# VH-VL binders against Phosphoglycolate phosphatase, part 15

Target 1, 238 residues: Phosphoglycolate phosphatase, of Staphylothermus marinus (a3dnn7)
Amino acid sequence: MIRLAAFDIDGTLTINRSSTVLCLEAIDALRKLEKNGVIVVLVSSNALPVVVGLKKYIGLSGPAIGETGALIYYGEEEIVATTKYSAKQAYLDVLEKYNEYVYGSWQNMFRLHDYALKIRKQYLSKDNEIYSLIKEYVENKYPYIKVGYSGYAIHLTPKDTGKGKALKQIMEKHGIRREETMGVGDSIMDWEFIKETKIKVAVANADPELRRKADIVTTKPSGYGVVEIVEKILDKPP
Key: E = the ipSAE of ESMFold2; O = the ipSAE of OpenDDE; V2 = 0.75 times the mean of E and O plus 0.25 times the DockQ between their complexes.

## First folded at step 2 (VH-VL; framework fv_fasinumab)

Design s1a (from sb1 with light chain R30S D32Y G34A N92D; at its last look DockQ between E and O 0.01; V2 from the best seeds 0.00; counts 0 for: pae E 21.1 > 2, placed apart)
Fold by OpenDDE, look of step 2:
Structure s1a (fold): chain C 238 residues (1-238), chain A 121 residues (1-121), chain B 107 residues (1-107)
Amino acid sequence: as target 1 above (238 residues)
Amino acid sequence: QVQLVQSGAEVKKPGASVKVSCKVSGGTFSSYAISWVRQAPGKGLEWMGGIIPIFGTANYAQKFQGRVTMTEDTSTDTAYMELTSLRSEDTAVYYCARDYYDSSGYPFDYWGQGTLVTVSS
Amino acid sequence: DIQMTQSPSSLSASAGDRVTITCRASQGISNYLAWYQQKPGKAPKRLIYAASSLQSGVPSRFSGSGSGTEFTLTISSLQPEDLASYYCQQYDSYPLTFGQGTKVEIK
């Protein structure tokens, strides 16, 4: 039934939402999906090199989505941009104005379209306020940019792209119907691509809003939740 | 070589609506935003809002919210501004102007010739 | 909204004179300021953008300076053809706003 499964990385394939350490069991689960003919798609707001690197070393052969959907990696000879615009100028302006509260992600050196800001440690307790401040500033100044917050970083993204758009393009390219898809995530930002899938999954420790919207909420957190849902999917007859 | 050509003068009664067009030539229509600025007789310039054709989204000044609609036709490279519930205070020359939405740093490098809209009973 | 205040509202000067128009923003707008010239019965024409960048085709006698909240348009040697109204405009944030204008007359 399921021919394609899309997974967020941070907080979803990791041991928890506060760690970048991959859940090894989750990695094995993804490998099992591929062995059973499921196209596994990694979806992330990270720079494409980070996502592609993970994909390759994890041992996955499916497409990868980076920069919050702005880039799709199909292979070494096929990288597709889903937008022609860049949030670089907006990013630079935010750094100039709000460097007290935020700093640029190191990954921005490798980003083309979507740019990420990190909240300084001393202001993490006010992350929502800072996000709102930056969102208002950027979206009021740049009508072609949208601002999101994953809980890990503030992202400035062109409006004409997103995780959902990228996933849909992958589905279309591979002839995958919506009914044949599953999406798994931990952040409300993941809803953008999860809502495009048939089986909408939130891990146990996902944002409350994502858990409310999802069809399935796993009993285990993050990567362990991924293991749980993968086992469930694989137990179903084809 | 870029030109913005607007529709002709309009005379309207209070309560009526007016729709002004702005045709862009000599450039890439979808790559820019089109803003509308009006000027009452003997007065200064007032920004009304802008539209980004490629996105089909418009940003209106609060003063005109609910009364103005900006649209575009990418097939004809034409932007439109419709103002409803016209009042005598709406008597003005209305300009369209091209704006760089991708950098937001270089606004209104090209202007239309203006469209006089007269609202009188 | 960001208010732009120009000064003076009007001025009269002789050909060859140095003319200065000031624009003050109610809050910091970095260098996101443009200057426009509008001759009688014509559409505005951009002279300066990014506070100090001269528009292509504009005479070098025009210059812009300033950053933050204070900006200046200078005409180093006023010419008869410079008879016009001049407007500053901020594009730091929406809504875009203009100064009230400065009418320049030639004696």
Scores: ipSAE 0.012, ipTM 0.518, lowest interface PAE 8.9, mean pLDDT 92
Fold by ESMFold2, look of step 2:
Structure s1a (fold): chain C 238 residues (1-238), chain A 121 residues (1-121), chain B 107 residues (1-107)
Amino acid sequence: as target 1 above (238 residues)
Amino acid sequence: QVQLVQSGAEVKKPGASVKVSCKVSGGTFSSYAISWVRQAPGKGLEWMGGIIPIFGTANYAQKFQGRVTMTEDTSTDTAYMELTSLRSEDTAVYYCARDYYDSSGYPFDYWGQGTLVTVSS
Amino acid sequence: DIQMTQSPSSLSASAGDRVTITCRASQGISNYLAWYQQKPGKAPKRLIYAASSLQSGVPSRFSGSGSGTEFTLTISSLQPEDLASYYCQQYDSYPLTFGQGTKVEIK
């Protein structure tokens, strides 16, 4: 019934939303999808090498989406950018101007288009004020860049790309229609790609707003919810 | 802080079975394998086996193949080692220890306190 | 199976002495070797991993070296609290194997 399943990584394939540790049962479930001919796509804001490395060691043959949708990996010599813009100049500008409040994510040295800032520990109690200050500055000076905040990192991202746009491009390239797809995530930020799929899934511990928008909310959290939904959609003969 | 807590000492007769538990706290149970190592009185350390979660199977030292079963219960974060057909030479302290999945990881960073199993009439 | 041969089986040294313990693998194991300290009546404690990397919290007087088939653990200045048995262990291949141990006593 389904030909493509897209999954977020952090908070969805992990054991919970506060850890980067993978749920091994979820990894086994992804391998079952692969064995059954389902294209499994990992969709992430992480730098592309992180996402591609994970997909390869899991044994997934489908494309991978990194940098919040700005990069798609189709294979060894086929990495596609979904935007011509980069947040690099805005990121360097923010580092120079706001260095007292923020520093760069370690992954930025492996990024091309999307850049992340972390709020210094001593200012975390005023994180929304700092976010708003940086958002106003960047969006006024760099109109092609949007600024978002997940509560963990401030992301500077080209406005003309996102997880949803990247997933739609994969679907078009592979001749896959929306009715043949499923999307699974834990954050309202994942709605961007989940809304492009037919079967819209939120794990049990997902943001309330995502749970309200999803077609299915699993009974188990994070990676254990992934196991639940994969078992539900696989048609196994007796 | 990661901690491994084992079940208490046991006294068994020859031919009986023993099942030792090892509860893991303070870390992520599913991210690591649990190995079992025993030490007879006055002797060195002897690896008995461990479970390798990514492959879903236990790997036992040949000496114990057929007599040992190692399992994990992720709902309680507890590992178990069962040894059957006990003999007097099985008298030892049995340790559980935390390991990584493969040889590129770093073995046995945390150990349980040990469980003395005495096999005698 | 990879046999680990540890030397000496026991030693007695004075506080402040330099102590070395050697470990030989029956085949190459690269740097996949760990060292453990076991004090009487206690569980083992990892001192060194990857042949030469000190575990966090281990005193700097402990060091490890070697690769391939020959490895050493060195205690540069023996302290009274170092009374223990020491074990090397390879983790290159299953079954995981230990050296037979070295008992260190302080005169």
Scores: ipSAE 0.000, ipTM 0.381, lowest interface PAE 21.1, mean pLDDT 88
ESMFold2 (binder alone), look of step 2: mean pLDDT 90; pTM 0.926

Design s1b (from sb1 with light chain R30D N92D; at its last look DockQ between E and O 0.06; V2 from the best seeds 0.00; counts 0 for: pae E 19.8 > 2, placed apart)
Fold by ESMFold2, look of step 2:
Structure s1b (fold): chain C 238 residues (1-238), chain A 121 residues (1-121), chain B 107 residues (1-107)
Amino acid sequence: as target 1 above (238 residues)
Amino acid sequence: QVQLVQSGAEVKKPGASVKVSCKVSGGTFSSYAISWVRQAPGKGLEWMGGIIPIFGTANYAQKFQGRVTMTEDTSTDTAYMELTSLRSEDTAVYYCARDYYDSSGYPFDYWGQGTLVTVSS
Amino acid sequence: DIQMTQSPSSLSASAGDRVTITCRASQGIDNDLGWYQQKPGKAPKRLIYAASSLQSGVPSRFSGSGSGTEFTLTISSLQPEDLASYYCQQYDSYPLTFGQGTKVEIK
């Protein structure tokens, strides 16, 4: 029996991996999970207001994870940080030093701990070089910060937090065992939280490495894969 | 109580550079930026520029572009303004003032005491 | 650039008088306007933000009004300590710009 289902947003609940357009069928599937008593948790690197707003307008009562795990929204008046550190100082330093190559994500105005940089269009062909340069600079100067890159944004994140750690805290708070959980994503970056769940799901168009690690790979992509797995879960209770 | 304390008066020759510091103390948890405003003797206030913290770059008035550099050291809460290729018309009192580049506040709620820079031949 | 034209450039009034200073923007700036007082030998001090909002600790004899392109600072009953230069300043767009100032003297 699944008591908690965790979902990534971008590339998982959207129509594909390159769009922010929600798959409406996936949204309906999440509401079906909610109506069946499953705690639905959105797990994202987006700023917390983005994740919480989405969760509320979908009608989900479960907690929300934002800022790559640094923040958990449990409800109307309980927002919990999973780290005492912030990447803000490192982020501002990088913006000053590497302004020619990068700019800040619009969401950074609403972030506290995890900060995102975008590589300017004219330098995208050299993105791995720019990432490596920033990673070396930041990690040497700010030992409490890790630097990651997904091909879309460079994230500066406190080393002592992450999506998996945040999901585990939610599971502990709600008394939910790993055996009662499912995680669904599209990126190898989602493995961090998916590995903490019993049923590990990758959507059809997920990164090859995630598909290799998953227990289930859906036959349909992104949000349409979410519909597929939700239907299976609701028809086949454990 | 927020306070901005600036470095002392300076006398410079034409063609030299000056670097003025502005230490912020008693700050709040909200984000701050520092703008620089100068006032020539007997004249009005002139905005020189400021640091735009979310983008990590400074925004300079066109008049000073190429001659001014503004920086902020967040570990010491100190802002700096460096003006190069000084001319006699750069003689002025230079103020730092707390600023906001987003909707979190309104500009120039706190000012430093001012730093007189005299450029004489 | 948005030009701020302030009027008058100076005035002289008796204690107790009502004083009005105007400021005109070269284009609409909504209510993104502040008023500042600078006493002789001192740094400026913000009196008004958002065109009409009184800064905490500023005497209630000061008030601001206007929106768009025309703005007014009013001192309802001039006091000796109000001897200062007064500046309007727009923050609608960069570069931030000030009016040229109004010097207020007490007779």
Scores: ipSAE 0.000, ipTM 0.385, lowest interface PAE 19.8, mean pLDDT 88
Fold by OpenDDE, look of step 2:
Structure s1b (fold): chain C 238 residues (1-238), chain A 121 residues (1-121), chain B 107 residues (1-107)
Amino acid sequence: as target 1 above (238 residues)
Amino acid sequence: QVQLVQSGAEVKKPGASVKVSCKVSGGTFSSYAISWVRQAPGKGLEWMGGIIPIFGTANYAQKFQGRVTMTEDTSTDTAYMELTSLRSEDTAVYYCARDYYDSSGYPFDYWGQGTLVTVSS
Amino acid sequence: DIQMTQSPSSLSASAGDRVTITCRASQGIDNDLGWYQQKPGKAPKRLIYAASSLQSGVPSRFSGSGSGTEFTLTISSLQPEDLASYYCQQYDSYPLTFGQGTKVEIK
């Protein structure tokens, strides 16, 4: 029986991978999971306030993971950092050197560990090149920082943390075994936490590599895929 | 009431350097970028570059690379533009203008009054 | 670099006339275009941003239109105080570039 289900937000709970609009059916599905005793965990690279806000207004009571795993929200009185480092200085250096191509996410003023860069619209066609350039620069100068690209933003993240680490800590805290877990995502970046779960799920429009690695690929995209997998899980007797 | 106030007119010899100041008041200095635009007599506007005070980061037009330096003093809300190796062609009115940092989208809502720099032998 | 071609270079019109200035970008710049007015001996003043948004305090007789590569500044009824040079500017990408300017004279 599944006791914990972790979900990416962007591209997973939204109507598609190019929209930030939540899939209402997916939201209802998550609520149903909780009503059935499943701990629902939102996992995101967004700033923690964004993730926690979504969690609360969606009506979920489970933990939330923000800043690419650097922070876990268990409640108003319990926020846990999973890293000892911050990418703030690296972020400032990137802005100084490559501000022609990128700018800081507005969320950075609310970030402590993981920092996000946005590619300017005129350079979106060269996003991979820009990512590679920044990755090389940062990882050479800052050995304790790793650079990732979600398709939405370039993230500078301490190496000693990640979405997987954060999820594992949540599982341990709640006494949840790996065999009792499910992970759902759309990006290869989500594999980091999905691989820590028993039931590994990719939505239909997920990255090809994630779809290849997943145990289950939904027939519907993004939030509609979430609905599909939730219904499937809930149809199984406890 | 945001205001940009520039330093006074300058007369320089070829090969010399000039440093123009732009003091910003009535707003949040660090939240914006300061761009510099010059205009030769009877000619159009030319963008030289911009500085982001909060980061001390400057972006220069290629034409001026190696010859222009833009700096800031956040304690006095003042931006500076220094141009070296002056030529007669550098004779122009130099303007500072406010721009948004977090986007390339809405530039130059406020301008300084301009600084005339004359380069003559 | 993105080149901005502005036309005409100069025009003369009477008070009350409709005046149109055009600006063409060498490549698509979406709506990342501004229009500026510069009166003799004064600093430029922004009239329009985002191609069609009127700057606060600017008379409603000024309007901007267009997207992509073709843009227009219109003065619906020219006033004597509108004697000035007008410039378009793209801010889609660096380096920022201006049109050559249009000198508007009043008959």
Scores: ipSAE 0.000, ipTM 0.487, lowest interface PAE 14.1, mean pLDDT 91
ESMFold2 (binder alone), look of step 2: mean pLDDT 89; pTM 0.920

Design s1c (from sb1 with heavy chain D102S S103D; at its last look DockQ between E and O 0.02; V2 from the best seeds 0.00; counts 0 for: pae E 20.0 > 2, placed apart)
Fold by ESMFold2, look of step 2:
Structure s1c (fold): chain C 238 residues (1-238), chain A 121 residues (1-121), chain B 107 residues (1-107)
Amino acid sequence: as target 1 above (238 residues)
Amino acid sequence: QVQLVQSGAEVKKPGASVKVSCKVSGGTFSSYAISWVRQAPGKGLEWMGGIIPIFGTANYAQKFQGRVTMTEDTSTDTAYMELTSLRSEDTAVYYCARDYYSDSGYPFDYWGQGTLVTVSS
Amino acid sequence: DIQMTQSPSSLSASAGDRVTITCRASQGIRNDLGWYQQKPGKAPKRLIYAASSLQSGVPSRFSGSGSGTEFTLTISSLQPEDLASYYCQQYNSYPLTFGQGTKVEIK
């Protein structure tokens, strides 16, 4: 019996991996899980208010994970940090030193621990060089901060946190065993939380590496794959 | 390359049962569902049901509910379909087909060779 | 259950002809439709998925189109090896259902 289902947002609940447009059928599927008593957890790198807003207006009662796992929102506005470190000072330092090359994500004004930088369009042809420069500078000066690059944003993140750590804390708090859980995603970056679940699901258009590691690969992409797996979980003959 | 190999033809009497096997080679058995589809002589294709091996759960077409059982053995990468209380109209070729597939993302990309089940007195 | 109705049930055409097979769903199924070819004595093979996406290795003379409740399989120039029965199949919702089939013969 599944008691908790965790979903990434971008590329998983959206219509595809290149859009932020939600797949409305997937949202309906999440509400079906909620109505059947399954704890639905949104797991995201977005700022916490973005994730919490979505969960509330969808009608999900479960916790929300934001800032790549650094913050957990429990119901009734209880917010728990999973790290004592913040990338804020490193982020402000990089903005001051490298403002010609990068600018901050609009969400950073709502972040506490994980901060994102965008490379300005005129420098995208040198993006790996800029990334390497910032990585060297930050990791030497701030040893508890890691720097990553997704091809879209440079992330400054405390080394001691992540989506998997946050999900595990939620499972412990709710008394939920691994065998009662499912995780769904589209990116190899989602493996960190998916590996902590019993039923490991990749949507059809997921990264090949995630698809190879998953227990189940859906036949439909992104949000349509979410509909597929939710229907199969809730449609159990005797 | 993924291959689905089914057990051999069967001849059964009315009232008996039959259990057809479908061994999957290539790929990860637990990453996809196996559906069963039958075809009576000279007739079209009829979906019977399917199972997702990792869930251990089957979804049966209503016509077969109560007579069909679909199971799996992940240690041998083999799916099974058992049909009970056989009748003459159950004479058909029974196919297994792969439902979930990570590379294609859409159902029924690979089919077994088929198993003829003949029900006669 | 979603009923899938194919038209025609059978047809005869000459090599080189354009052949069209229509499939109607009893309710909207988005693009959750596949087309399958079954040659005599053989297992079915998938030709088309997602209504219009051609399976790799399938000749380009095969194409699929349609939306909502009406779908079409087209063979732009019929070849002798296309002698087969053709089935549409929906996977929008359980139970999965097939059309009754269209038998294609060469004159």
Scores: ipSAE 0.000, ipTM 0.396, lowest interface PAE 20.0, mean pLDDT 88
Fold by OpenDDE, look of step 2:
Structure s1c (fold): chain C 238 residues (1-238), chain A 121 residues (1-121), chain B 107 residues (1-107)
Amino acid sequence: as target 1 above (238 residues)
Amino acid sequence: QVQLVQSGAEVKKPGASVKVSCKVSGGTFSSYAISWVRQAPGKGLEWMGGIIPIFGTANYAQKFQGRVTMTEDTSTDTAYMELTSLRSEDTAVYYCARDYYSDSGYPFDYWGQGTLVTVSS
Amino acid sequence: DIQMTQSPSSLSASAGDRVTITCRASQGIRNDLGWYQQKPGKAPKRLIYAASSLQSGVPSRFSGSGSGTEFTLTISSLQPEDLASYYCQQYNSYPLTFGQGTKVEIK
């Protein structure tokens, strides 16, 4: 039934949503999916090198999505950009104007299209206000840029791309129908690609909005939830 | 400090459409969702759907699919709910309420004052 | 859809009385439950969120408890100003659903 499964990384494949430590059981689960003929896709807002690195060392052979969908890695000789635009200038403007509240992610030096901002520690209690402020400024000045907030970072992303668009392109390339897909995440920001799949899954500790939207909510959190859903799917071999 | 201010009462004929507005002030707009709940006279609360401004997407209750449209204007921090093909059963007070789409949020912490929509021949 | 069943539908009590309203969910909703107070002619007001968290500004005589499928709203000492209808709501899954409400009258 399922031929392709897409997974968020941060908060989904990790031990919990406050840790970057991978859940080893979840990694084994993903490997098991591939062994059973399922295309496993990692989806992330992180810079592509980070996503590709994880993919390789985890031992996955499927495509990887980075920069919030702006880049797709199919292989060493095939990287596809899903947009021609860059949020770099917008990012620089935000740094110039709002550096009191935010700073650039270290990953930005490796980014081409999507740029990430972090909220300074002393202003974390005002994260929503700061996000709204930056969103209004950027989207007003740059009509081709959209601004999102994952809870981890503020992302400036070209409007003509996204996690959903990237996943759809992968599906098309591999001849995978929507009915044959599953998406798993922890953040409402993951809905963008999860909604493009047939089986929509939220881990137990996912954002309430994502849990409300999902077809399935796991009983275990983050990576352990991934293990749970993978086991369930594999009970029905693809 | 956060306030949701709705448009005024409406009187409509059956078959007509109504569009109710909900302006948010004193807080953030893009960081929250707006849900709509109605209450018929002497009856309970009924969720109609919600819109997430940051995504520009709405989720409607099945009962209202095809008749309801929820939109937003982020430039004015205003959400809109339009209900078409009105029936007498649609007579109710319609509320907007601030909802959430993040782990730090909890739904319906602030409500509009309500908008009475009367549908009569 | 998740059905929310409140009990009782109505009650009458004296000032100072302990009042308890229950809400049952047709399936497990963890702690994704809110309680709302609606006074006559007014919009609903959130009292409790996350099943047991008291909304800022709400008197401490209000409390919420429960998880899974059984929930309770308690007013430890009913006051005249507590005359209202009370609703539970689950926000665990779409569509969002409310209990049918409990009308509280003061003797």
Scores: ipSAE 0.000, ipTM 0.482, lowest interface PAE 15.0, mean pLDDT 91
ESMFold2 (binder alone), look of step 2: mean pLDDT 90; pTM 0.927

